# VHH binders against Ras guanine nucleotide exchange factor efc25 (efc25), part 5

Target 1, 234 residues: Ras guanine nucleotide exchange factor efc25 (efc25), of Schizosaccharomyces pombe (q9usu1r752to985)
Amino acid sequence: TPEEFASQMTLLEFDYLKQIPSREWIFRSWVSRDSRSAVRNYINFSNCFTYWIINCILEKKNTKARTAVISFFIQTAYKCLSLQNFSTLMSIVSALNSAPIYRLHAAYKLVKAEDIICLSGLREIVETKKNFSTYRALLRKAELPCVPFLGVILSDLTFIDEGNPDVLDSSPHLLSFNKRHRLADVVADVCRFQSSSYEMQSNTDLQSYILHRCRFVNQDLSYLFDKSLSLEPR

## First folded at step 17 (VHH; from J6 with Y102W)

Design K1
Fold by ESMFold2, last read:
Formats: structure tokens, C-alpha cells, sequence
Structure K1 (fold): chain B 234 residues (1-234), chain A 121 residues (1-121)
């Protein structure tokens, strides 16, 4: 069911989030590919999950079957919103907005009107315009527990900080203090999200199934787009 | 150590052209998608353009499409942004940014110090 899938994805994503050591936020361990990074492991899982959704849709042989999978993931994303799991929500909408899936107009035509309206609202939340303003507003109102989308957080850290060792600013004293204060604020927010817990019961079989399926997913976008063209020509 | 260095900014009149460049070192440049991101005073970062690691795929923000062109030269580890028909609204610090490798969107794990572009009459 969409409800149970959303609950178990939320527990999986929250485990990845909680296991990120505080030192990774301070040293930005994900920038260097030379060291093992919990942040990078989480990104890799999230990418695999997004492509797994794309593959689940494209492996269905007829249009009604593809419509059913699309509807399932729309409903799952809506439940993720109610669980304040913005990370899984972003992954699902990213998959549905991907070129191979977005173009499946015949399948989308068969989706119920209420699910299409739901998808439109979910797309508004993840829109990048105005620096993710809708998402950021929802995140500010969110109570714990919450799984924020790390892509926005990591990008924020990047645009507060820089890795170049040579800083040639004319007035470094005030800029350096302001920069460090803003970095500390973002890190404190992440630590706050890590400090809570969800109360849903774990379904180990479903979680193991998801993890296993994601490991071997095809991520070749050219292949996936060609498959999409063969399923719905035009 | 990852390093990105932007250059080519300046003060120009509306309608002018500029070409920005970004020298990359400390990582396998051709393995990463690259971005141009700009930031005007008092505003958050605004994504401008992206290019795939091979250079075969490019994308642009609606506000610059048709006026700006992103390119890369992988042998010299250099990213470029050709900016034509510049408008006062294009005034910002322009940053070269490395892709975070998170699917479905434009996210960044490293940037340079930026180069200032000012368009005024």
C-alpha cells in the first residue's frame, strides 16, 4: 500500500540521516571523494531509489499497468508529505518529472483527476524557482520528526562556504564572522532534524526488498529514454 | 584539493557581451557536470546554466535562454559562459560550481570565489 511504503521509506531515509556523523557537516566530507562519507552513501541510495521508480514504470508492458504504478507513487509522495518526509517526496517527483516518464502522456491520461491534482500540488512544493521558496516555507513550519531534503542544505553550505584556500577580501574580519555564523546556523538545523525519531513500526522484509532492488537499478538515462520511446512512440 | 577559479567579469553597458571562464583542478573535470550560478546583492543563489561532463547536454534558466551559452573544454579543464545581450538584471557575482551528483535537480558541492558582472548605463 502507498501508506506502508511511505512509512518504510521514511524510516529508511531517517536512518541514513541519523547516521551522518557531526564531523561531516563541519568538514564537508562529501566534497572529497578520497574518504568514506555517510552523506555520499545517502545520496547514492536516494539516486538509486529515484531510478528504481523510473524502472518500475518502464518495465510495465501495457499503458494501464504503467498508469497504476504512476498513481501508486503519486499517492506515496502525498503520504510522505503528511509524514514530513521531504526527501522521499523529492525523489518521487524527480522520477515522475524525468524525461522518460514525463513524456508518457497516454499513461498520464488514464490517471484519476484527483491524483493529477495531487501531483500538481506536489510539483509546486519541489519547484526550484525563487530558491525553493515553497519547500523552505513548509520546512520552516514543520515540527519534528522531519526528514529534510539534504540537496538544498548541502547547496546552502556550499554557497556560504568555499574550498579555495586563498581569500583575498579587502575586509575579511566582518565577512569571516558572518560566514561562520551562517554556517553554524545551517549545521544546527541539521542536527535538530537528526535529534528526533519516528514512531512507526519497522517492516524489515519491505525495507530489505527496497534496498536490494535499488542496488542493481539501471541508471542509463539514454537507455531509459529509448525504452520510453518504444513504449509510447511520438 | 578541489579548486575552481572564475575570471572574465567586468563593468559593461546594456547590450554588451562578456565571456566568463573557470579553471578547474584537483578532480577529474570530465566526470562532473558543471554549473554557472549567480548571486545578486541581498538575494539567494540563482542557477543559470548547466553542462554535462561530456559537454553533450546543456540546460539554461528561462531568464537567460537564447542569450547565454555554456561550454567546456575538457582537455584544458575549463568551463565557459558566453553572455550576450546583457541586461541590468544580469548584474551579479557569477560562480562556477561543481555538481553534487544528486539526480533530478541542480545541486552543488563546491564553488569558486566568483567574478563580478555589472551591467549599467
Amino acid sequence: as target 1 above (234 residues)
Amino acid sequence: QVQLQESGGGLVQPGSSLRLSCAASGFTFSSYAMHWVRQAPGKGPEWVSSISGSGGSTNYATSVKGRFSISRDNPSKTLYLQMNSLRPEDSAVYYCARDLEWSGGSYWDYRGQGTQVTVSS
Scores: ipSAE 0.716, ipTM 0.883, lowest interface PAE 1.0, mean pLDDT 88
Fold by ESMFold2 at other seeds, look of step 17:
Structure K1 (fold): chain B 234 residues (1-234), chain A 121 residues (1-121)
Amino acid sequence: as target 1 above (234 residues)
Amino acid sequence: QVQLQESGGGLVQPGSSLRLSCAASGFTFSSYAMHWVRQAPGKGPEWVSSISGSGGSTNYATSVKGRFSISRDNPSKTLYLQMNSLRPEDSAVYYCARDLEWSGGSYWDYRGQGTQVTVSS
């Protein structure tokens, strides 16, 4: 069911989030691709999941079957919103908005009106305009437990490491103090999310199935787009 | 280790052109999508443009589409932004940023120190 899938994805993603040691937030261990960071492991899993959704849809040669898979993931993303799992929500919408999937107009035409309205609302949440303003507003109001989308957090950390370039009379010590304070605030926020728990029963078999299916999916976007063209030609 | 250095900013009149450069080192440049991100005083960072590792795919924010052109030269490990028909609202510090490699959007794991672009009214 979409509900059970969303619950187990939430537990999986939350486990990845909790495994990230505090030192990675401070030293940004994910910047070096030569190191084995917990953040990089999480990103890799999330990417595999996104591409797994794309492959699940494109594996179906029947238009109605592709519609059923699309509807399943719309409903899953909506449940993720109610669980405050913004990371899985972001991954699903990203897959549905990808060039190979977004163009599947015949399949989308068969999706129920209720699910299309739902998808439109989910797309608003992930909209990037004004620095993710809709997502950030929802995150600020969210109660624990919550799985935030780390892509925004990691990007925020990237832009903290410099003072304002138009400050003419700033002392070096005052700039360093402000930078350290902002970094500490971001780290404290991440630690707050890591400190809670979801009270849902683990289904180890379903979690293992998801991990196994995601492991070696095709992530070649050019290949996937060509497959999309063969299924619904221009 | 990872290093990005922007250059080519300056003070120009509206309608002018500028070409920004970003020198990269400490990583396999051709393996990474790259971005230009700008930030005006008191505002958050704003994504401007991206280019794939090979250079074959480019994307632009709607506010700059048709006026700006992103390119890269992988042998010299250099990223470029050609900015034409500059407007006062384009005034910002422009940063070269490395893609985080997270699907579905523009996210960054490293940036340079930036180069100031000022378009006087």
Scores: ipSAE 0.710, ipTM 0.878, lowest interface PAE 1.0, mean pLDDT 88
Fold by ESMFold2 at other seeds, fold request of step 22:
Structure K1 (fold): chain B 234 residues (1-234), chain A 121 residues (1-121)
Amino acid sequence: as target 1 above (234 residues)
Amino acid sequence: QVQLQESGGGLVQPGSSLRLSCAASGFTFSSYAMHWVRQAPGKGPEWVSSISGSGGSTNYATSVKGRFSISRDNPSKTLYLQMNSLRPEDSAVYYCARDLEWSGGSYWDYRGQGTQVTVSS
């Protein structure tokens, strides 16, 4: 069910989040693609999951079957919102907005109106407009437990260094103090999310299924787009 | 060590053109999608444009589409942004940024120090 899937994805994502040591936030261990970092491992899992959704939809040969899979993931993303799992929510919407899936107009035409309305609301949450203002507002109101989307956090860290030079007097001591304070704020926010737990029961069989299915997924977006064209020409 | 160095900014009049450059080193440039991101005083970063590692796919924010053109030269490890028909609203520090490689959006794991573009009448 979408509810059980969302619950187990939330537990998986939260486990990845909890394993990230604070030192990675300070040293930005993910910038070096040669090093193995907990942040990079989490990104890799999240990418595999996103592409797994795309493959699940495209492996269905008839339009009605593809519509059923799309509806399942819309409902899963809605449950993720209720669980405050913004990371899985982002992954699902990213998959549904990907070029191979977004263009499946015949499949989307068969999706029930309530699910289309739900998807529209989910898309508003993930919109980049006004620097992710809708997502950031929801995250600020979120109580624990919560799985934030790290892509926004990592991008914020990237722009902390000297991203606002006009508001600083270029004093080396003032710039260093402001940078440290802003970094400490981001680290404190992440540590807050890492410091709680979800109370859902683990379903090890379902979690292992998800991890196994994601392991060997095709991530060639050009190939997947061509497959999409063969399923819905034009 | 990853390095990105922007250049080509300046003070220009509305309607003029500028070409920004970004020199990259310390990583396999052709393997990464690259971005231009701008930041005006007191505002958060605003994505401007992206280009795939090969250069075959480009995307633009609606505010710059039709006026700006992103390109890259992989042999020289250089990213470019041609900015035409500049408006006062385009005034910002422009950053060259490397893609984080997180599916479904534009996220960044490294940026340069930026180059200032000021459009003033």
Scores: ipSAE 0.708, ipTM 0.879, lowest interface PAE 1.0, mean pLDDT 88
Fold by ESMFold2, look of step 20:
Structure K1 (fold): chain B 234 residues (1-234), chain A 121 residues (1-121)
Amino acid sequence: as target 1 above (234 residues)
Amino acid sequence: QVQLQESGGGLVQPGSSLRLSCAASGFTFSSYAMHWVRQAPGKGPEWVSSISGSGGSTNYATSVKGRFSISRDNPSKTLYLQMNSLRPEDSAVYYCARDLEWSGGSYWDYRGQGTQVTVSS
């Protein structure tokens, strides 16, 4: 069921988030890549999940079956929004917006109008224009527990950490103070999200199934696009 | 140690062209997608363009499509941005950024110091 899937994905993603040691936020351990970091492990899982969704849709040979899978994930993403799990929400919308899936017009035509309207609203949340303004507004309003999307956080850290010329200020101390304040704010937000908990009951069988299915999934987008073309020709 | 160094910015008139360069070191350059990201004073970073590790796939923000061209030279570990038909709205510090390798969007794990581009009307 979409509700149970969303709950268990939320618990899985939250476990990945909680396992990130505080020093990784300070030292940006994911940059060097010489040693695999907890952040990198989380990114890898999230990528596997996104591509798993793409593969689930493209494995279905008839259009109605593909529509059912698409509808399932739309409903799952909607439940993730209500759980304030923005990470799984982003992964699902990314999969549905991917070139192999977005072009499946015959399958999308069979999706119920309710679910299409829902997907449209979810796409607005993920929208990158105006620097993720919709997502950031929702995140500011969200209470704990919450799973934020780390891609935005990690990118924010990248653009704070190196600093930018502050053409409005000539004081080196003021520039350093503003940078430290912004950096501390981002790190504090991440630590706050890590410090809460979801109260949902774990379903170990479903979590193990998800982890097993996501391992070594095909992530070759050109291959997946060609498969998409064979299922719904131009 | 990852290093990115941008150059080629300057003060130009509207309609002018500039070519930005980014020298990369400390990582296998050809294995990473690369981005240009710009930031105007007091604003957040804005993604401009991306190029795959091989150079075979490029993407552009709607605001620059048709005017800007991203390229790379993997033997020299250099990323480029050719900016044509520059507008005052293009004024910003331009950064080259390494891809975070998170699917579904443009995210970054490292950037250089930036190079200033100013287009005065």
Scores: ipSAE 0.685, ipTM 0.871, lowest interface PAE 1.1, mean pLDDT 87
Fold by ESMFold2, look of step 17:
Structure K1 (fold): chain B 234 residues (1-234), chain A 121 residues (1-121)
Amino acid sequence: as target 1 above (234 residues)
Amino acid sequence: QVQLQESGGGLVQPGSSLRLSCAASGFTFSSYAMHWVRQAPGKGPEWVSSISGSGGSTNYATSVKGRFSISRDNPSKTLYLQMNSLRPEDSAVYYCARDLEWSGGSYWDYRGQGTQVTVSS
């Protein structure tokens, strides 16, 4: 069910989030692309999951079957929103917005109206306009437990100096203090998310299935787009 | 060790052109997609353009499409942004940014110090 899948993905994503040691936030270990970075491992899992969704849809031979998979993931993303799992939500919407999937108009035509309305709302949450303003507002209101989307957090850390680089003659230490204060605020928020727990029961069979299926997924977007063209020609 | 240094900004009138450069060092430049990201005072960063590691694929924000052109020279480890028909709303600090390699969007793991572009009437 979408609920079961959303719950188990939430537990998986939360485990990845909790595995990130504090030193990575301090030293930004993901910048060096070191294979020992827990942040990079999490990104790799998230990318695998996104492409797994794309492959699940494109492996279906007929339009009705593809529609069923699309509807399943729309409903899963909606459940993720209710669980405050923004990371899985972002991954699902990214897959559905990808060029190979977005163009499947015949399949989308068969998606029932309530799921189309739901998808439209989910797409507005992930819109990049105004620096993810909708997502950020939802995250600000979220209570624990919550799985934030790290892509926004990591990009924020990259651009913290944007408001601090201009140093006035009279206040160079104040500008450095503002940078350190803003960095500390972002790190404190991440640590706050890491400190909670979800109370859902683990389904190890389903989690193992997801991890196994994601491990060997095709991530060649050109290949996947060509497959999409063969399934629904222009 | 990773270094990105932007240059080529300035104060110009509307309709002018500028070419921004970004010198890269400390990493295998040709292996990374690169971005231009701009930020006006009091605003969040705004993605402007991206280019694949080989240079074979480019993408642009709708606000700059047709006016801006991204390019790269991998032998010299340099990223470029040609900005034509500049408008006051293009005024910002322009950053050269390295791609985070997260699917589904433009996210960044490193940037330079930026170069100021000001378009005043």
Scores: ipSAE 0.675, ipTM 0.864, lowest interface PAE 1.1, mean pLDDT 87

Design K1
Fold by ESMFold2, fold request of step 22:
Structure K1 (fold): chain B 234 residues (1-234), chain A 121 residues (1-121)
Amino acid sequence: as target 1 above (234 residues)
Amino acid sequence: QVQLQESGGGLVQPGSSLRLSCAASGFTFSSYAMHWVRQAPGKGPEWVSSISGSGGSTNYATSVKGRFSISRDNPSKTLYLQMNSLRPEDSAVYYCARDLEWSGGSYWDYRGQGTQVTVSS
């Protein structure tokens, strides 16, 4: 069910989040592609999950079957919102907004009106306008436990840090000190999210299934778009 | 070590053009999508434009589409932003940023020191 899937995906995402050592936030270990970091592993899993959704939809040869998969993931994303799992929510909306899926108008036409309205609301939450203002407002209201979307947090860390080592920051020392203080605040917030727990019971069979499917998934957008064209021609 | 260095900013009048450059080193430049991100005083970072590693795909924020053009030269490891018909609201520090490689959006794992663009009478 969408509820069970959302619950187990939340537990999986939270396990990835809580396993990130504090040193990665300090050293920004994900910046070097050659270093293996827990942050990069989490990003890789999240990307695989996004593409898995795309593949699940495009594997169905029947339009009604594709509609059923789309509706399933809309309902899953809505449950993720209620669980305060913004990371899975972002992944699902990203998949549904991807070029291969967004263009499936015949399949979307068969989706129930209530699910389409729901999807429209979810899209507003992830909208980038005003630096993700809708998402950030929801995150500020969220109590623990919560899975924040790390993409926004990692980007915030990037724009707080002084960046390029060969160019000395000419900002006043007070401004540089304020940058370090802001960095510490973001890191403290991430650590706070890591320190809680969800109460849902683990379903290891479903979690193993998800992890196995994500291990090998086609991430070639050109191939996936061509497959989309064959299923619903222009 | 990853290095990004922006240049080409300045003070210009509304309607002017500027060309920004970003010199990259310390990573395989052609393997990464690249972004221009701008930040006005007191505001959060605002994504401006992106270009795929090969240069074959570009995207623009609605506010700059049709006025700005992103490009790259992979042999020289240089990213460019041609800014035409500049407006006062384009005033910001412009950063060259490397893509975080998270699907579905524009997120960044490294940026340069930035170059100031000021558009005023």
Scores: ipSAE 0.706, ipTM 0.878, lowest interface PAE 1.0, mean pLDDT 88
Fold by ESMFold2 at other seeds, look of step 20:
Structure K1 (fold): chain B 234 residues (1-234), chain A 121 residues (1-121)
Amino acid sequence: as target 1 above (234 residues)
Amino acid sequence: QVQLQESGGGLVQPGSSLRLSCAASGFTFSSYAMHWVRQAPGKGPEWVSSISGSGGSTNYATSVKGRFSISRDNPSKTLYLQMNSLRPEDSAVYYCARDLEWSGGSYWDYRGQGTQVTVSS
């Protein structure tokens, strides 16, 4: 069911989030790709999951079957929103917005209006224009537990000196103190998310299934787009 | 150590052109998609353009499409942004940024110190 799938994805994502040691936030271990990093492992899992959704849809040989998979993931993403799992929500919408899937007009025509309206709302949350303003507003209001989308956090850490009125001059020591203060605020916020827990019961069989299926997915967008063209020609 | 160093900014009049460069070192440059990101005072970072590791795919923000051109030279590990028909609203610090490699959007794990572009009468 979409609810159970969303619950177990939330537990999986939260486990990845909790495994990130505090030192990775300080030293930004994910920047060096020759180091083993819990952050990079999490990103890799998230990417595999996004492409798994794309492959699940494109594996279906008839339009009605593809529609059913699309509807399933729309409903899953909506449940993720209610669980405040923004990471899985982002992954699902990214898959549905991908060129191979977005173009499946015949399949989308068969999706019921309720789910199309739901998807439209989810797309507004993911909107990258205005620096993720909708997502950031929702995250600011979110109560714990919550799985934030790390892509925005990691990008924020990269651009930490944004628009702060406390930047008074070009002095290296003043900029260094302001930078350290802002970095500490972002890191503290991430640690706050890591400190909570979800109460849902683990379904080990479903989690193992998800992890196994994600391991073997094709991530070649050009290939996947060609497959999409084969399924729904222009 | 990952390093990115931007150059080519300056103070110009509306309608002018500038060419920004970004020298990369400390990583396999050709393996990464690269971005230009700009930040005006009091505003958050704004994605401008991206280019794939091979250089075969480019993308632009609607606000700059048709005026800006991103390119790269992998042998010299250099990223470029040709900015034509500059407008006052293009004024910002321009950063080159390395792609985070997270699917579905433009996210960054490293940037340079930036180069100031000011478009003023």
Scores: ipSAE 0.703, ipTM 0.876, lowest interface PAE 1.0, mean pLDDT 88
Fold by ESMFold2, look of step 18:
Structure K1 (fold): chain B 234 residues (1-234), chain A 121 residues (1-121)
Amino acid sequence: as target 1 above (234 residues)
Amino acid sequence: QVQLQESGGGLVQPGSSLRLSCAASGFTFSSYAMHWVRQAPGKGPEWVSSISGSGGSTNYATSVKGRFSISRDNPSKTLYLQMNSLRPEDSAVYYCARDLEWSGGSYWDYRGQGTQVTVSS
């Protein structure tokens, strides 16, 4: 069911989040692309999941079957919003907005109006206009437990804005202090998310199923787009 | 190890052109999508443009489409932004940024120190 799938994806993603050692936030270990970065492992899982959704849809030869898979993931993403799992929500919307999937007009035409309205609302949440303002507003109101989308957090760490108009000829040490303070605030927020727990019961069989299904998925968008063209020609 | 150094900024009049460069080192440049991101005082970072590792795919923010052109030269490990028909609202610090490699959006794991672009009469 979409509810159980969303719950178990939330537990899986939260486990990835909790496993990130504090030193990675300080040293930004993911920048060096080393194989021991827990952040990079989490990104890789999230990418595999996104592409797994794309492959699940494109593996269905029948338009109605593709519609059913699209509807399932719309409902899953909506439940993820209720669980405050913004990471899985972002992955699902990214998959549905991908070129191979977005163009499947025949399949989308069969999706219930209720689910289309839901997808439209989810797309507004992930909209990048005004620096993710809708997502950030929801995140500010979210109570723990919560799985934030790390892509925004990691980009914030990269682009800490010191924006200090009070000083002429800003000294390097004053700018460095403001930067370090803002970095510490972002890291503290991440640590706060890491220190809570979800109360849902683990379903290890379903979690193992998800992990195994994500293994070795095709991530070549050119190949996937060509497959999309064969299923719904221009 | 990763280094990005932007150059080519300056003070120009509205309608002028400017070409930004970014020298990359410490990583396999051709393996990464690259971005230009700008930040005006008191505002958050604003994505401007991206280019795939091969250079075969480019994307632009609506506010700059048709006026800006992103390109790269992989042998010299250099990223470029050609900025034409500059407007006062284009004034910002422009950063060269490396793609985080997270699907479905523009996210960044490293940036340079930036180059100031000021468009004023």
Scores: ipSAE 0.705, ipTM 0.878, lowest interface PAE 1.0, mean pLDDT 87
Fold by ESMFold2 at other seeds, fold request of step 22:
Structure K1 (fold): chain B 234 residues (1-234), chain A 121 residues (1-121)
Amino acid sequence: as target 1 above (234 residues)
Amino acid sequence: QVQLQESGGGLVQPGSSLRLSCAASGFTFSSYAMHWVRQAPGKGPEWVSSISGSGGSTNYATSVKGRFSISRDNPSKTLYLQMNSLRPEDSAVYYCARDLEWSGGSYWDYRGQGTQVTVSS
């Protein structure tokens, strides 16, 4: 069911989040391509999951079957919203907005009206407009437990800068203090999310299935787009 | 060590053009999508443009589309932003940023120190 899938994805994503050691937030271990980091492992899993959704839809040869998979993931994303799992929600919407999937108009036409309305609302949440303003507003309102989308957090850490006028005679000392204060605030927020727990029971078989399926997916977007063209020609 | 260094900013009058450059080192430049991001005083970062690793795909914010052009030269490890028909609202520090490699959007894991662009009479 979408509900059980959403619950188990939430537990999986939360486990990835919890395993990130505090030193990675401080030293930004994910920046070096040659070093292995828990943040990079999480990003890799999330990317694999997004492409797994794309592959699940495109492997169905029948339009009605593709519609069923699309509807399943819309409902899963909606449940993720209620669980405050913004990371899985973002991955699902990203997959449904990808070029190979977004163009499947025949399949989308068969999706129930209530699911289309739901998808429209989910798309507004993940919209990048005004620096993710909708998502950030929801995140500020969210109580623990919560799985935030790390892409926004990691981008925030990258763009802490000196645009905030603090002192007329700004010195390197005062600029360094302001930068470190802003960094500490973002890191404290991440640590807060890491410190809670979800109460759902683990389904080890389903989690293992998801992990296995995600590791071996085709991520060649050009190939996937060509496959999409063969299923729904222009 | 990853490094990005922007240059080419300055003070110009409205309607002028500027070309920004970003020199990259310490990573395989051609393997990464790259971005231009700008930030005005007291505001958050605003995504401007993106270019794929090969240079074959580009995207622009609606506020700059038709006026700005992103390009890259992979042999010289350099990212460019050609800015035409500059307006006062384009005034900001412009940063080049390396893609985080997270699917579904423009996210960044490294930036340079930026170059100031000021458009005023």
Scores: ipSAE 0.716, ipTM 0.883, lowest interface PAE 1.0, mean pLDDT 87
Fold by ESMFold2 at other seeds, last read:
Structure K1 (fold): chain B 234 residues (1-234), chain A 121 residues (1-121)
Amino acid sequence: as target 1 above (234 residues)
Amino acid sequence: QVQLQESGGGLVQPGSSLRLSCAASGFTFSSYAMHWVRQAPGKGPEWVSSISGSGGSTNYATSVKGRFSISRDNPSKTLYLQMNSLRPEDSAVYYCARDLEWSGGSYWDYRGQGTQVTVSS
């Protein structure tokens, strides 16, 4: 069911989040792509999951079957919102907004109105408008436990540079005390999310199924788009 | 070490053109999508444009589409932004940013120090 799937994805994502040691936030270990970091491992899992959704939809031979998978993931994303799992929510909406899937108009026409309205609301949450203002507002109101979307946090860490540009231009790598304070605030927030627990019971079989299905999915967008064209031409 | 160095900014009149460059080093440049991101005083970062690692796919923010053109030269490890028909609203520090490689959006793991573009009559 969408509800059980959302619960187990939340537990999986939360386990990835908890594995990230505090030193990675300080040293930004994910910037070096030749080194293995827990942040990079989490990104890789999230990408695999996003592409797995795309593959699940495109593997279906007929339009009604593709519609059923789309509806399932809309409902899953809605449950993720209620669980305050913004990471899985972002992954699902990203998959449904991807070029191979977004263009499947025949399949989307068969999605019932309730689910289409739900998807529209979910898309509003992930909009980049005003620096993710809708998402950030929801995150500020969220109680623990919560799985934040790290993409926004990691981008914030990259763009915390409000110090004097002349000092930074003349002395690369120099950080002002104000910049350090702002960095520490962002890091403290993510550590706060890591410090809680979800109450759902683990379903080891379902979690293993998800992990097995996500591993080694086709992530070639050109191939996936061509497959989308063959399933719904123009 | 990863390095990104922007250049080519300046003070220009409305309607002018300007070409920004970003020199990259310390990573396999052709393997990464790259972005231009700008930030005006008192405002948050605003995504401007992106280009795939090969250069075959480009995207633009609605506010610059048709006026700006992103390109890259992988042998010289250089990213470019051609800015035409500049407006006062385009005034900002422009940053070259490396893609985080998180699907479904524009997220960044490294940026340069930026180059100032000021459009004033």
Scores: ipSAE 0.715, ipTM 0.880, lowest interface PAE 1.0, mean pLDDT 87

